# Designs tried in a protein design chat: VHH binders against Rho GTPase-activating protein SYDE2 (SYDE2). Part 5

Target 1, 120 residues: Rho GTPase-activating protein SYDE2 (SYDE2), of Homo sapiens (Human) (q5vt97r660to779)
Amino acid sequence: IDAFRHYSFSDQPKCSQYISGLMSVHFYGAEDLKPPRIDSKDVFCAIQVDSVNKARTALLTCRTTFLDMDHTFNIEIENAQHLKLVVFSWEPTPRKNRVCCHGTVVLPTLFRVTKTHQLA
Below, E stands for the ipSAE of ESMFold2; O stands for the ipSAE of OpenDDE; V2 stands for 0.75 times the mean of E and O plus 0.25 times the DockQ between their complexes.

## First folded at step 1 (VHH)

Design e05 (framework vhh_8ghr_2)
Fold by ESMFold2-Fast, scan of step 1:
Structure e05 (fold): chain B 120 residues (1-120), chain A 123 residues (1-123)
Amino acid sequence: as target 1 above (120 residues)
Amino acid sequence: EVQLVESGGGLVQPGGSLRLSCAASGFTIDDYSYIGWVRRAPGKGEELVARISSYSGSTSYADSVKGRFTISADISKNTAYLQMNSLRVEDTAVYYCARGGYEWDSGYGMDVWGQGTLVTVSS
């Protein structure tokens, strides 16, 4: 519950132990992104810790081949091992959002999302 | 069709144990979701008692069941389990198996639910 307690992954190597604390994760964008649906250009990014949604961005406009973003997620984690960033194509109806790309990281480590991967 | 089917509920005495099963069909539990157990006791609200990440295998539990309940998954059988030990009268509830989706951030985050199985703990 301490808002000033932060854990950074930027300066530490991969560790086999679980981590806990308040974490700031800064994302700069994605390239080589699979284009969103022709009937929707809006996407959002979600951050997941051990496959549980922790936070998401507001809707963002996706260009054909790339997404520009400058967003910081501030999340509280407990006994976490994996961090995942997922870009979803927004659906205006209550349908399953389509995955545009994702990246998964074992904590703690340095990471960035560099490729598109289709699971839908 | 995507569905979850629970089994293993029943009547047990205080201090006893039960193992609930949750069989998934129409999807694989190793497909970047989590499986959880939510219970509803008579006259009370819903409580998320345990969850397991289908991706990482990490688990979490409600304080009310920590040390007594264990959630696990057998990927080869596409089935999740809830082992309940040291059962108490207050554990009497309908237990639901549910899949957590990645589209929404909510307390439960569950987008597919089973039919529920009744667990009665009485002396």
Scores: ipSAE 0.000, ipTM 0.110, lowest interface PAE 14.4, mean pLDDT 65

Design e06 (framework vhh_8ghr_2)
Fold by ESMFold2-Fast, scan of step 1:
Structure e06 (fold): chain B 120 residues (1-120), chain A 124 residues (1-124)
Amino acid sequence: as target 1 above (120 residues)
Amino acid sequence: EVQLVESGGGLVQPGGSLRLSCAASGFTFSSYDSIGWVRRAPGKGEELVARIYPYSGSTSYADSVKGRFTISADISKNTAYLQMNSLRVEDTAVYYCATYEVSYDSGSTYFDYWGQGTLVTVSS
């Protein structure tokens, strides 16, 4: 399982500006969030890779405009360029959840990381 | 097989109390984003009256029931409850237990599984 969590750079020539493999994303919190609805303090965090949703947290209680947490996402990515974290406000009705904030991280484009070394 | 079974509905006088139960089989509540109670009064649309997230215990209520209704879940029994106090004639409705997952693509909530519903009538 540890070997599955680790991956190494390919010895092959660079084939793409994108990254592939298993990734651990550590999320430590968020600031300057939009206030939740008056009757809701709950939020949750989601992670997107190239506009595709990959993982989420459980519901978390927001402290007004500050979210303090320590969460790790373990995701599998393939030929990815961008990683986006989105914080959603949980709504009490079956309505569209409000986005409290989001951040985008550009993944390394100069190297290709592969799962070839998982077999070793 | 996935199934939600509601129970506890019935006839009650105004000011009375009822407890609704929702037993789940074929899946666990802890694996879903939330559990909710949705009601539909005769001639009206659906209203989400209460929600709970099993892991955190976080709850939310519609303004119409806030302070009177309490949602809870027993994860070890895979059962959710709705405690209804100080019932009013306008609380008369069919009450459904539903599980739902947040749609990541649109950010919308949607209900994955619904129970058959239990009728609650508040009348003298």
Scores: ipSAE 0.000, ipTM 0.164, lowest interface PAE 10.9, mean pLDDT 66

Design e07 (framework vhh_8ghr_2; at its last look DockQ between E and O 0.17; V2 from the best seeds 0.00; counts 0 for: pae E 9.8 > 2, unsure alone 60.8 < 65, grease 31.7 > 24.2, placed apart)
Fold by OpenDDE, look of step 4:
Structure e07 (fold): chain B 120 residues (1-120), chain A 123 residues (1-123)
Amino acid sequence: as target 1 above (120 residues)
Amino acid sequence: EVQLVESGGGLVQPGGSLRLSCAASGFSISSYYSIGWVRRAPGKGEELVARIDPSGGYTSYADSVKGRFTISADISKNTAYLQMNSLRVEDTAVYYCAKDTSYWYEDYAMDYWGQGTLVTVSS
């Protein structure tokens, strides 16, 4: 079973299939995180399906390049292809959210293997 | 119409305290990811001072103010606060209240800012 792949934020793996249903996702953490550049060190995670926000975490403290998580999300998906986790931080200059890290998985490929997955 | 109005700024001596208020209108602060205070000191860039997630009450602070400042939010009053204790000369700045554009987490800026309130710490 493949882990989340690192792509450019605008790039997505090719997929010709779709899946629908209720999906339960448990996140243990995020690796290779570029930490916030400001002193607050706060981040939050967004769970996206095909670029649509489906869930979020509360503020989390980023201490290292690894963000510890223990979060489960139940997400309803319809004709979906991609699951994405994005870690954000807000920076006052240039006054925008910054992507600290992100990962994407192709859902139809993942669920072809088995209904239960453990991703690194 | 979305509006943020800061108040509570003024002149204070080092070691003193101030409480800033941010009255929001045109939206509910609980409908957004976070509301925060950003300050701009003379000749310096912007610094995120404190941030609160009103839905969960989670807070975050810049290291420069940790232990001295406290951010809070009253959803019933649709108002955010910044309690500033043990003020220092270097805390002198214009303090702005800001919010995210959306409750959902897109790559947006904190695009709505108030006009700011001046805090001057001087002996």
Scores: ipSAE 0.012, ipTM 0.275, lowest interface PAE 8.5, mean pLDDT 80
Fold by ESMFold2, look of step 2:
Structure e07 (fold): chain B 120 residues (1-120), chain A 123 residues (1-123)
Amino acid sequence: as target 1 above (120 residues)
Amino acid sequence: EVQLVESGGGLVQPGGSLRLSCAASGFSISSYYSIGWVRRAPGKGEELVARIDPSGGYTSYADSVKGRFTISADISKNTAYLQMNSLRVEDTAVYYCAKDTSYWYEDYAMDYWGQGTLVTVSS
């Protein structure tokens, strides 16, 4: 089981490598959320690979600037480079879901670190 | 290959009811998608009137239709429905079933649309 709790912002702008495989992504929470609006008290978390939605959570009740949860995404990826987690507010008016926060991981950089630790 | 097929439109008098159906194929409506209904009246822009997330049964409605329209989903039939009650002449439009797979930032755009079904409310 792979657990991803780190947000990486390396000096490597745009990796040229692509990663394929099965990933388990463990999402434990988010901080500094834009609070849900009064007329939409629910949020959901979506996981995107190269800007394509791969999975999302069910709606969760949230009225604070932080979200505490324990959720595992099990996704299969092929030729992927970027993984993004986004928390959206569910709006009761069907016009626009509001982004509460997001984070992006460059996958080849993450696995290079993982491989080095396993081999060392 | 994503397809949405609408049905159930027609002519109805004011105060009447219609139920629209949207049969989906190429994806499961219970997964990471939302399904909605968009309408276009002649000479007017588009309006997203209702939306459902079938995995949790969560819904939202435009203020113009709240209390009169109800969206629902039947996961076993991969079909979404729009129950339209207390219809008014202003509800006359072509109704499109649409889905959205985009959750990036605050954008919420329907990626795929059906062919539309005409609803005419006329005395």
Scores: ipSAE 0.012, ipTM 0.293, lowest interface PAE 8.8, mean pLDDT 68
Fold by ESMFold2-Fast, scan of step 1:
Structure e07 (fold): chain B 120 residues (1-120), chain A 123 residues (1-123)
Amino acid sequence: as target 1 above (120 residues)
Amino acid sequence: EVQLVESGGGLVQPGGSLRLSCAASGFSISSYYSIGWVRRAPGKGEELVARIDPSGGYTSYADSVKGRFTISADISKNTAYLQMNSLRVEDTAVYYCAKDTSYWYEDYAMDYWGQGTLVTVSS
């Protein structure tokens, strides 16, 4: 149970092994977040694959414990197993970012690839 | 090939102003990257003084420069700026422009540092 409301993959998994290719991750938002700091309402979402940063959103306004969005990450992966989504708060003074929520998904180990995606 | 080219440094008297420029090439200044200005004073460590998310114009400043420095970016020119007003002797440092990757990590990280530009504040 991730705090993220919805996310999905464009490709369907087939069997157990590492995967490579282009992946689309559709992210609809997050709920049950820890609220950002009182002096900060701006957040952004980042995506990591096997602990490597791959993409992030622009700054978004977070309201209390929820974040509404509709964003697709198009990322290239190689021999990947885990997908991590993290929501950070933006700080008005340069400092360590505050994590509002995160979720981790075990990636499908073999995909059926569409023509718009390339499997290694 | 990623390049950041700083300019605008020089010698200025206390209370004076300078505008630093950072021209980026090999990548686009965009909503996916923050640009930061880091300075290194003689005999001191590095200090992140300002950063901007260019897409939203959101800024952050170190307490030592708040109210005196203003960071901005022109996405169409792929250039970031640091307007430095009311300069003090303690602002003397080499100023570096960097692609700010800190929000990809729990701790600050700067990537693709430029060559730096020297700012000397002295009478």
Scores: ipSAE 0.013, ipTM 0.321, lowest interface PAE 7.9, mean pLDDT 68
ESMFold2 (binder alone), look of step 2: mean pLDDT 76; pTM 0.773
OpenDDE, look of step 2: ipSAE 0.008; ipTM 0.278
ESMFold2, look of step 4: ipSAE 0.006; ipTM 0.267
ESMFold2 (binder alone), look of step 4: mean pLDDT 77; pTM 0.785

Design e08 (framework vhh_8ghr_2)
Fold by ESMFold2-Fast, scan of step 1:
Structure e08 (fold): chain B 120 residues (1-120), chain A 121 residues (1-121)
Amino acid sequence: as target 1 above (120 residues)
Amino acid sequence: EVQLVESGGGLVQPGGSLRLSCAASGFTFYDSYAIGWVRRAPGKGEELVARISPYGGDTSYADSVKGRFTISADISKNTAYLQMNSLRVEDTAVYYCAREDFSGYYTLDYWGQGTLVTVSS
């Protein structure tokens, strides 16, 4: 086990450092969900590393604009630059190449990284 | 590794019934991935005929099969099924079991190899 570092979530498209190791992301909920349809009730949350989905929750029910939950993503990453949490809606009849909704995480989120690689 | 294995295809008479099975490995239905059945007849494009969210139990069907086909899943067996009743000659196709990814783009990321269903006398 190496020393743990706390990593603050950033929504910037580029980072000055690459991150590798085991990451635990604790997600407590989301607010200000902006679905393309206001009647979407079934959602799931996914953690993205460099725009690649790495893990997701089971389907959850929400009130369109907010979601309460307690979930931990345990992911292994290599040379990653940025991390995002995204909320997606589930649709019975899907449309190709359409992102259903995005959410903003407003409840506490904690990251822990065991290894960091600096690029410079 | 993620794998989907289909079984149950074959030759059946018009008006008959057939049950397709799709055994999943490398992921669990507790992860709530949606599973779809896609068919492709010779000379035609792909058609999504049925879809299920195994953990949620929600289902949807193409208009061409509504009332005749039933999709279901057994979470404990990690297996999805397509029960096909009142089969018609135009249901003749290769049937694929596929998993929807969780990208939100509704892409099918893992497919089975397909099973041929022939409806003829």
Scores: ipSAE 0.012, ipTM 0.219, lowest interface PAE 8.8, mean pLDDT 67

Design e09 (framework vhh_8ghr_2)
Fold by ESMFold2-Fast, scan of step 1:
Structure e09 (fold): chain B 120 residues (1-120), chain A 124 residues (1-124)
Amino acid sequence: as target 1 above (120 residues)
Amino acid sequence: EVQLVESGGGLVQPGGSLRLSCAASGFTVSDSYTIGWVRRAPGKGEELVARIYSGSGSTSYADSVKGRFTISADISKNTAYLQMNSLRVEDTAVYYCATSDEYYDFWSGSFDYWGQGTLVTVSS
């Protein structure tokens, strides 16, 4: 007793791409950052691949809402689909729950980041 | 309580080598754990120099140490190693071993458990 017809979605080709190999990601800076602590100037940037942290910078000085830097992440990835650059504040907290996210950018929408090489 | 114990730090001349060890105790480490070495020089910020993910054997290194440092892990001993070759004065820092398990908070970008650090001094 079903008054409505149920239809499957139309067939569609698989267009997803997964990438593997060594990759270099060059990061020039970040703008419009919103630190949770107004007195904290120390931040670091991390690159995440499919929600796993792969690399990070040293502590950097943030000018309240602007981070000016020139850093290259060299990472090894396997069957990866998504990349994120995340800016974290440095917090002198207990070793569990050390830092929180201040800003996130997801590739490929990130500007000022250049993929310099990839070994497929 | 979880403990990480670093060893192998000391004084070495430029161009020399050191091997740091990190022994984990107080917990069972699985193939899903991540181990890293983080250093902090006096008056400078912290730097992640090397990292290994035990499930795949994947490693990553800071540009400043690529080709000179090698990270490895022995899962059966819950021990990680950092082989440091061609040491430079700029490598002088306190080196911390750090780890996270399968419940790692991906938003923190940080490790759950840290050692107390071991001092490496590169000086002539």
Scores: ipSAE 0.000, ipTM 0.097, lowest interface PAE 13.6, mean pLDDT 64

Design e10 (framework vhh_8ghr_2)
Fold by ESMFold2-Fast, scan of step 1:
Structure e10 (fold): chain B 120 residues (1-120), chain A 124 residues (1-124)
Amino acid sequence: as target 1 above (120 residues)
Amino acid sequence: EVQLVESGGGLVQPGGSLRLSCAASGFTFSEYSYIGWVRRAPGKGEELVARITPSSGETSYADSVKGRFTISADISKNTAYLQMNSLRVEDTAVYYCAKLSYRTTGYPYYFDYWGQGTLVTVSS
């Protein structure tokens, strides 16, 4: 299932180009998430640009392995090359969040992004 | 780079007042900037308690704090404030200053550049 629905598929990445400005990223949800080791329904999503966190959601409820949302991230970027969406599980202990899944988009090339599963 | 530095937390008795400050560096308050205060109590989820658009002065508050808390911003000092009056035991939490990103859909606000947080304890 696609993580980004408003991106067009391109099989030729433009790795030498950078983009600046206001970026809008539409996220329609995620499926087949790897649950945390212990049962937890609280997750949040983060947008990373060139490995730097730029925005995150408040805590969201994940139902089983399915996250249902329709959200637009509007972020300001400068000379950016890579965009990544990461879903974290929330833990009561501060600073100990686990990755549930992620997808990556190379800027300024438009990609169709599929799900990626990872454990912390 | 981008930083948010909170201050002003502490121990206060029920009915008391505290003023929290959030000094921003690495970016300037603009017409696209939204600054908010988010709190998290031990064992509870995150709650956005107040939001301000510094350029317009528009504010919004969670129902739990309406009439008691006041958010404000000083553009010249690039600093946001949360004036907390008539504090209650249930206001005990770590308070975070966040740069909120603009959104266009019906889902909850999202945050970036979380501050370090400041502890507010309301106890007698």
Scores: ipSAE 0.000, ipTM 0.203, lowest interface PAE 12.8, mean pLDDT 66

Design f01 (framework vhh_brivekimig_d4)
Fold by ESMFold2-Fast, scan of step 1:
Structure f01 (fold): chain B 120 residues (1-120), chain A 122 residues (1-122)
Amino acid sequence: as target 1 above (120 residues)
Amino acid sequence: EVQLVESGGGVVQPGGSLRLSCAASGFTFSDYGMSWVRQAPGKGPEWVSSISGSGSDTLYADSVKGRFTISRDNSKNTLYLQMNSLRPEDTALYYCAKDYYGSGSYYEFDYSSQGTLVTVSS
């Protein structure tokens, strides 16, 4: 099961307005990733706010179908509505974007993805 | 500012070898996949080979597989293409390319306009 399909929300209530300021997004990891190439192990994670790329990790080596990490994205947002966490597989040719998994939440919402990993 | 400087091109006989280099600056080299792209006279750009940021994954166009080897030295911010068993069909201007990720459905390359010319005698 892809970790982005299992969100945990804090017990904090949702706000009803758009938000601006500094935001920290903590990404614990992902499992059941499906890279489009069986021989490609390089991936990166990106944060998109309102369909705009705001931050990304360096290239990371995926151990087949899981990514075990604890990474915090510190981003500045302006009147934001939507936040998307995306894991991209690296593609060597100029082709269609290769997405291993993704999740989307509506802002303003306090949330976190529960850390998951496969037994090694 | 991102800067890519290719070198190593020249004139060789069929069956000869050349080693191309690309010196990169202005970005964290190891964070990006790198590619070689060539443009033959009268044709559009053709992808030749790619290497991941870590160097763990490499891919080659069928036309060069088994003859060309892509490699990188992240400590020197340098990309290489070792070309063996060169053929007249390999005659082209060769470009070093840095991967670019967009917000949509496609990846795009950011590459130098300089290039290095490789000519293989008829």
Scores: ipSAE 0.000, ipTM 0.172, lowest interface PAE 11.9, mean pLDDT 65

Design f02 (framework vhh_brivekimig_d4)
Fold by ESMFold2-Fast, scan of step 1:
Structure f02 (fold): chain B 120 residues (1-120), chain A 121 residues (1-121)
Amino acid sequence: as target 1 above (120 residues)
Amino acid sequence: EVQLVESGGGVVQPGGSLRLSCAASGFTFSSYAMSWVRQAPGKGPEWVSSISSSGGYTLYADSVKGRFTISRDNSKNTLYLQMNSLRPEDTALYYCATEWDYYTSSGFDYSSQGTLVTVSS
């Protein structure tokens, strides 16, 4: 979570409404990434909702300053306002993950929400 | 064909220990980083731990750090997860997965059916 210290939800736009349900986030890739270390091109992507880590991808190879992928995250959210997508450089030792790229989006504008199964 | 076969799951009391194993075949095991992922009933998958191809470097989720130890034996093509001080919230189906280079392979994790860990008393 040290890797998320440069983010602040107080500095991001806020939605006037909260959203709950099962959300499918389709990630097509990333551009304008900070270069990985010269000896490592391995990265992974993580999803954070309102400062809570929800999911990550497998280890992926970053080519120069872009990541080409087609990955869907299925996450459960409750009264959520903000979704963060973060790309980290995978480091061989703990506490050395570098943030290559980050983004914050305001719900619900950029996402498809799937209805959750609920007991009546 | 990539094959991963998990074993070692079972029922234990809180505070107990289990050692999970994952036998790998169909790829050069020593060339790939490996991970453990778990899925609790009614929840999405949660990454637990990763180990480098050489076994020299490890990463852990905050929820398991200090309690779980990931290791591998490249001579036996086997991945391990030593789980100590188990808690009810560790109850889940545990999967092993290989982390592939997306541009030279499928970019997908390969895992088998998983092994069930139940912590209750």
Scores: ipSAE 0.000, ipTM 0.117, lowest interface PAE 13.7, mean pLDDT 66

Design f03 (framework vhh_brivekimig_d4; at its last look DockQ between E and O 0.03; V2 from the best seeds 0.00; counts 0 for: pae E 12.9 > 2, grease 26.4 > 24.2, SAP .691 > .668, placed apart)
Fold by ESMFold2-Fast, scan of step 1:
Structure f03 (fold): chain B 120 residues (1-120), chain A 122 residues (1-122)
Amino acid sequence: as target 1 above (120 residues)
Amino acid sequence: EVQLVESGGGVVQPGGSLRLSCAASGFTFSNYAMSWVRQAPGKGPEWVSSISWSGGSTLYADSVKGRFTISRDNSKNTLYLQMNSLRPEDTALYYCAKGYRDILTGYYPDYSSQGTLVTVSS
């Protein structure tokens, strides 16, 4: 099973300029998830801008290989270049770093400086 | 608004094959997971299979695993179920549904259509 703290929509933006404004990010889900065990896992999704947590979902119960959400994040960004969606597995005892379920995300991965990028 | 129209059902002998189709409209099909649910005579509904929004991940009920294949064509807003090695216990009305079953809570996605009848008999 592949577990990462972060799963980037894009490891490399093709536009090098900064973006500012109000952004709505609509998250439809993640796929290719591989839970470590056959037992159920509670997960949550967080959105990060330039490696800073901006918002997260409530806990979701997941035993499937994909997560279907239909959730919208409304965030304010300033001079931002990079957006990440991270899926975390939740554990009762908080650890310094949480283990992520690795999945494919449904959001466009490019940013443009002249317009606010609204992700679907 | 949301409309789902199933087709492709019929009468087949045990060991036969059928391909079901579901034409979707009224929503952005490529943004949602889709499922097949069936209801056998005198029984409650049973989840059969689900597919992620992109088609990259699939789930199957143990009763159909290895015999059925779920797929989708997002350019045509169409969901498919390829049914092979059909058995008498596969006889049911088959429904297309937006979304997927939550395994832990038992919630099914809403389905609202006539369904398509599959009868497996000799």
Scores: ipSAE 0.029, ipTM 0.415, lowest interface PAE 6.7, mean pLDDT 70
Fold by OpenDDE, look of step 2:
Parts: C-alpha cells; sequence; structure tokens
Structure f03 (fold): chain B 120 residues (1-120), chain A 122 residues (1-122)
C-alpha cells in the first residue's frame, strides 16, 4: 500500500474519477510536523475533501515533530476525488491557522484496490 | 419537498424486537445515505445508525451495535431498522434522516419531525 503523499495545496494529484459513500478515517498520528510557534503549540487535524472541511480534531498540544493521535471520523463523501489531512496550528492572535503538515490521497485510486487501507 | 415518515414503533418488553420503517419521498432515495436518530425523554438527539446509498456500508452507535440492523430497499424508497434485544434505554422517539450527520454542524440535511415512538418496558 502506498504511503501517504504530500502535496502542496495548489499541486494536487490529478484524478478523473469520483467516488461517493461513507469513509471511516482513523488517525494514529502525524509525522514531520513543522512545529508551531513557541508561544502557541496548539494544533488540530482537519479532514478535507476536495478542499472542503469535513471534520477536525479538538486542539492538541504539539511538542515534537510527531503528533500522536487516536481519532476516528466517519466522513460522508459525494463525488469526491481528494482526501487531504492537514495539521493546523491555531494562533489565537491574530486568530489564524498555520499549516504544520499535510498530505493528500486520491480517493478513487485508493478504493479501487481495497475497501480498507493502512496509510503511512 | 423531502418527506420522511416513520412507522413500526410500539411497546415491547425488554429483550423484544421491533422493526422500524421509514418511507421516503421528495428526493432520489437511492442517491443518498440514510440515518436513524433517536431522542429519549429528557435527552438530546442521539445518532443510532447510518447506511450508504447502496446499502453496502453501515454504521452503528456503540450503544446499539450488535443489536440493531439498518437496511434499505431502494426499490421501495424505504429505510428499515431492525431492533433486537431491546433495552429500556432504547426507549425513544426514532427519526429517519436523510444523509449522514454533519460532523461540523451536527445537523442532518433533512429528518422527520414526527418520529415513531419505541417504548421498552417490563
Amino acid sequence: as target 1 above (120 residues)
Amino acid sequence: EVQLVESGGGVVQPGGSLRLSCAASGFTFSNYAMSWVRQAPGKGPEWVSSISWSGGSTLYADSVKGRFTISRDNSKNTLYLQMNSLRPEDTALYYCAKGYRDILTGYYPDYSSQGTLVTVSS
């Protein structure tokens, strides 16, 4: 199974197919985090489908380049192509999110093989 | 206009079974996931189960897993909930809902305002 692919927000994998259904996503953690600012170590993980926020974790404290997580989300997708997982650092002032890390997977390709996947 | 009409509720003893039905109209039923939600007296709404458009995927709340079975007949525009091994804590108004619950907002796109009452009591 292919590892989780990292792309820029503007450079997404090309896909001509679409999928719909219910997807369960379990987070075990995030690696290679760009640490948040020293004065603001709160982060959260967001699930985006085709640039639409579908779910997010509560605020977590990021202390290292690895963020340990244990979260499960059930996400409804409709005519979807891309799943993006993004770890944001929340900055209360000036109230903005900064990207700590992200990855993207092409959903149709992923689920063409099997219904269950372990991604790294 | 989306219409969802539940039926099948009633009074049963603990350990009993009921089968709920939801007749859907006003939308292409087979294109949408469907859900069951319940609200017990004095409590807020609780998600019970969801089923994908094709029926190929099902989800259950932990409280009903292993006891309840969600299914659908797209040819009849009907959603079902088979409830076995019923418990007093399953007593609630059961509502049919279109789609999955929005994780961010906590809302369903559409769900019935009527519901069907299930009472589990000895």
Scores: ipSAE 0.006, ipTM 0.310, lowest interface PAE 10.0, mean pLDDT 82
Fold by ESMFold2, look of step 2:
Structure f03 (fold): chain B 120 residues (1-120), chain A 122 residues (1-122)
Amino acid sequence: as target 1 above (120 residues)
Amino acid sequence: EVQLVESGGGVVQPGGSLRLSCAASGFTFSNYAMSWVRQAPGKGPEWVSSISWSGGSTLYADSVKGRFTISRDNSKNTLYLQMNSLRPEDTALYYCAKGYRDILTGYYPDYSSQGTLVTVSS
């Protein structure tokens, strides 16, 4: 059931170089989130590439300032340098979302480190 | 370790009803959205329905809207799917899943492999 889409593996990255290909992102969790709104324990993680939203994850629930996900995401990227993960609170109606936390990585460095299928 | 155990499947005639249950353990059930997914013979997984952690929000695939009802009992760590007006095309192995569908791949993390079989035939 670990389905993913290959795009193209193009290059070994250099400093400030763009990269392309299929990337596996294993998200262990988040700490020190903003307090969730009282009625929105459901959260999701948006995956941004070079500050552009490329995907969002499934809805996950979080009751504290800590989120334990331990999940793997497969994304296609093209000519990218930065990967940003943003955790939003989900509002059922009217779908008003709030940023709970975020983190950014420089993809050339991250490309050398992968934790695909590493579970708790 | 997350454990999800489905039950309530069986053989029914078209127009019949079944109620599926999913007993959850190994995580704090009330902290997570839950989903039902089905897989017909020879086909890939198809999302059926999702419910928020509190039960306050529900989502349904167009193919089951108005016929299926998802619910949960957080005091019993149990997820339910009430299936009414069943059709032959609802025949599938039904799985519960922790969380909501991965928007890139269409698969759910923490997907159960056991499932419960529903057969709708004349």
Scores: ipSAE 0.000, ipTM 0.135, lowest interface PAE 12.9, mean pLDDT 64
ESMFold2 (binder alone), look of step 2: mean pLDDT 81; pTM 0.825

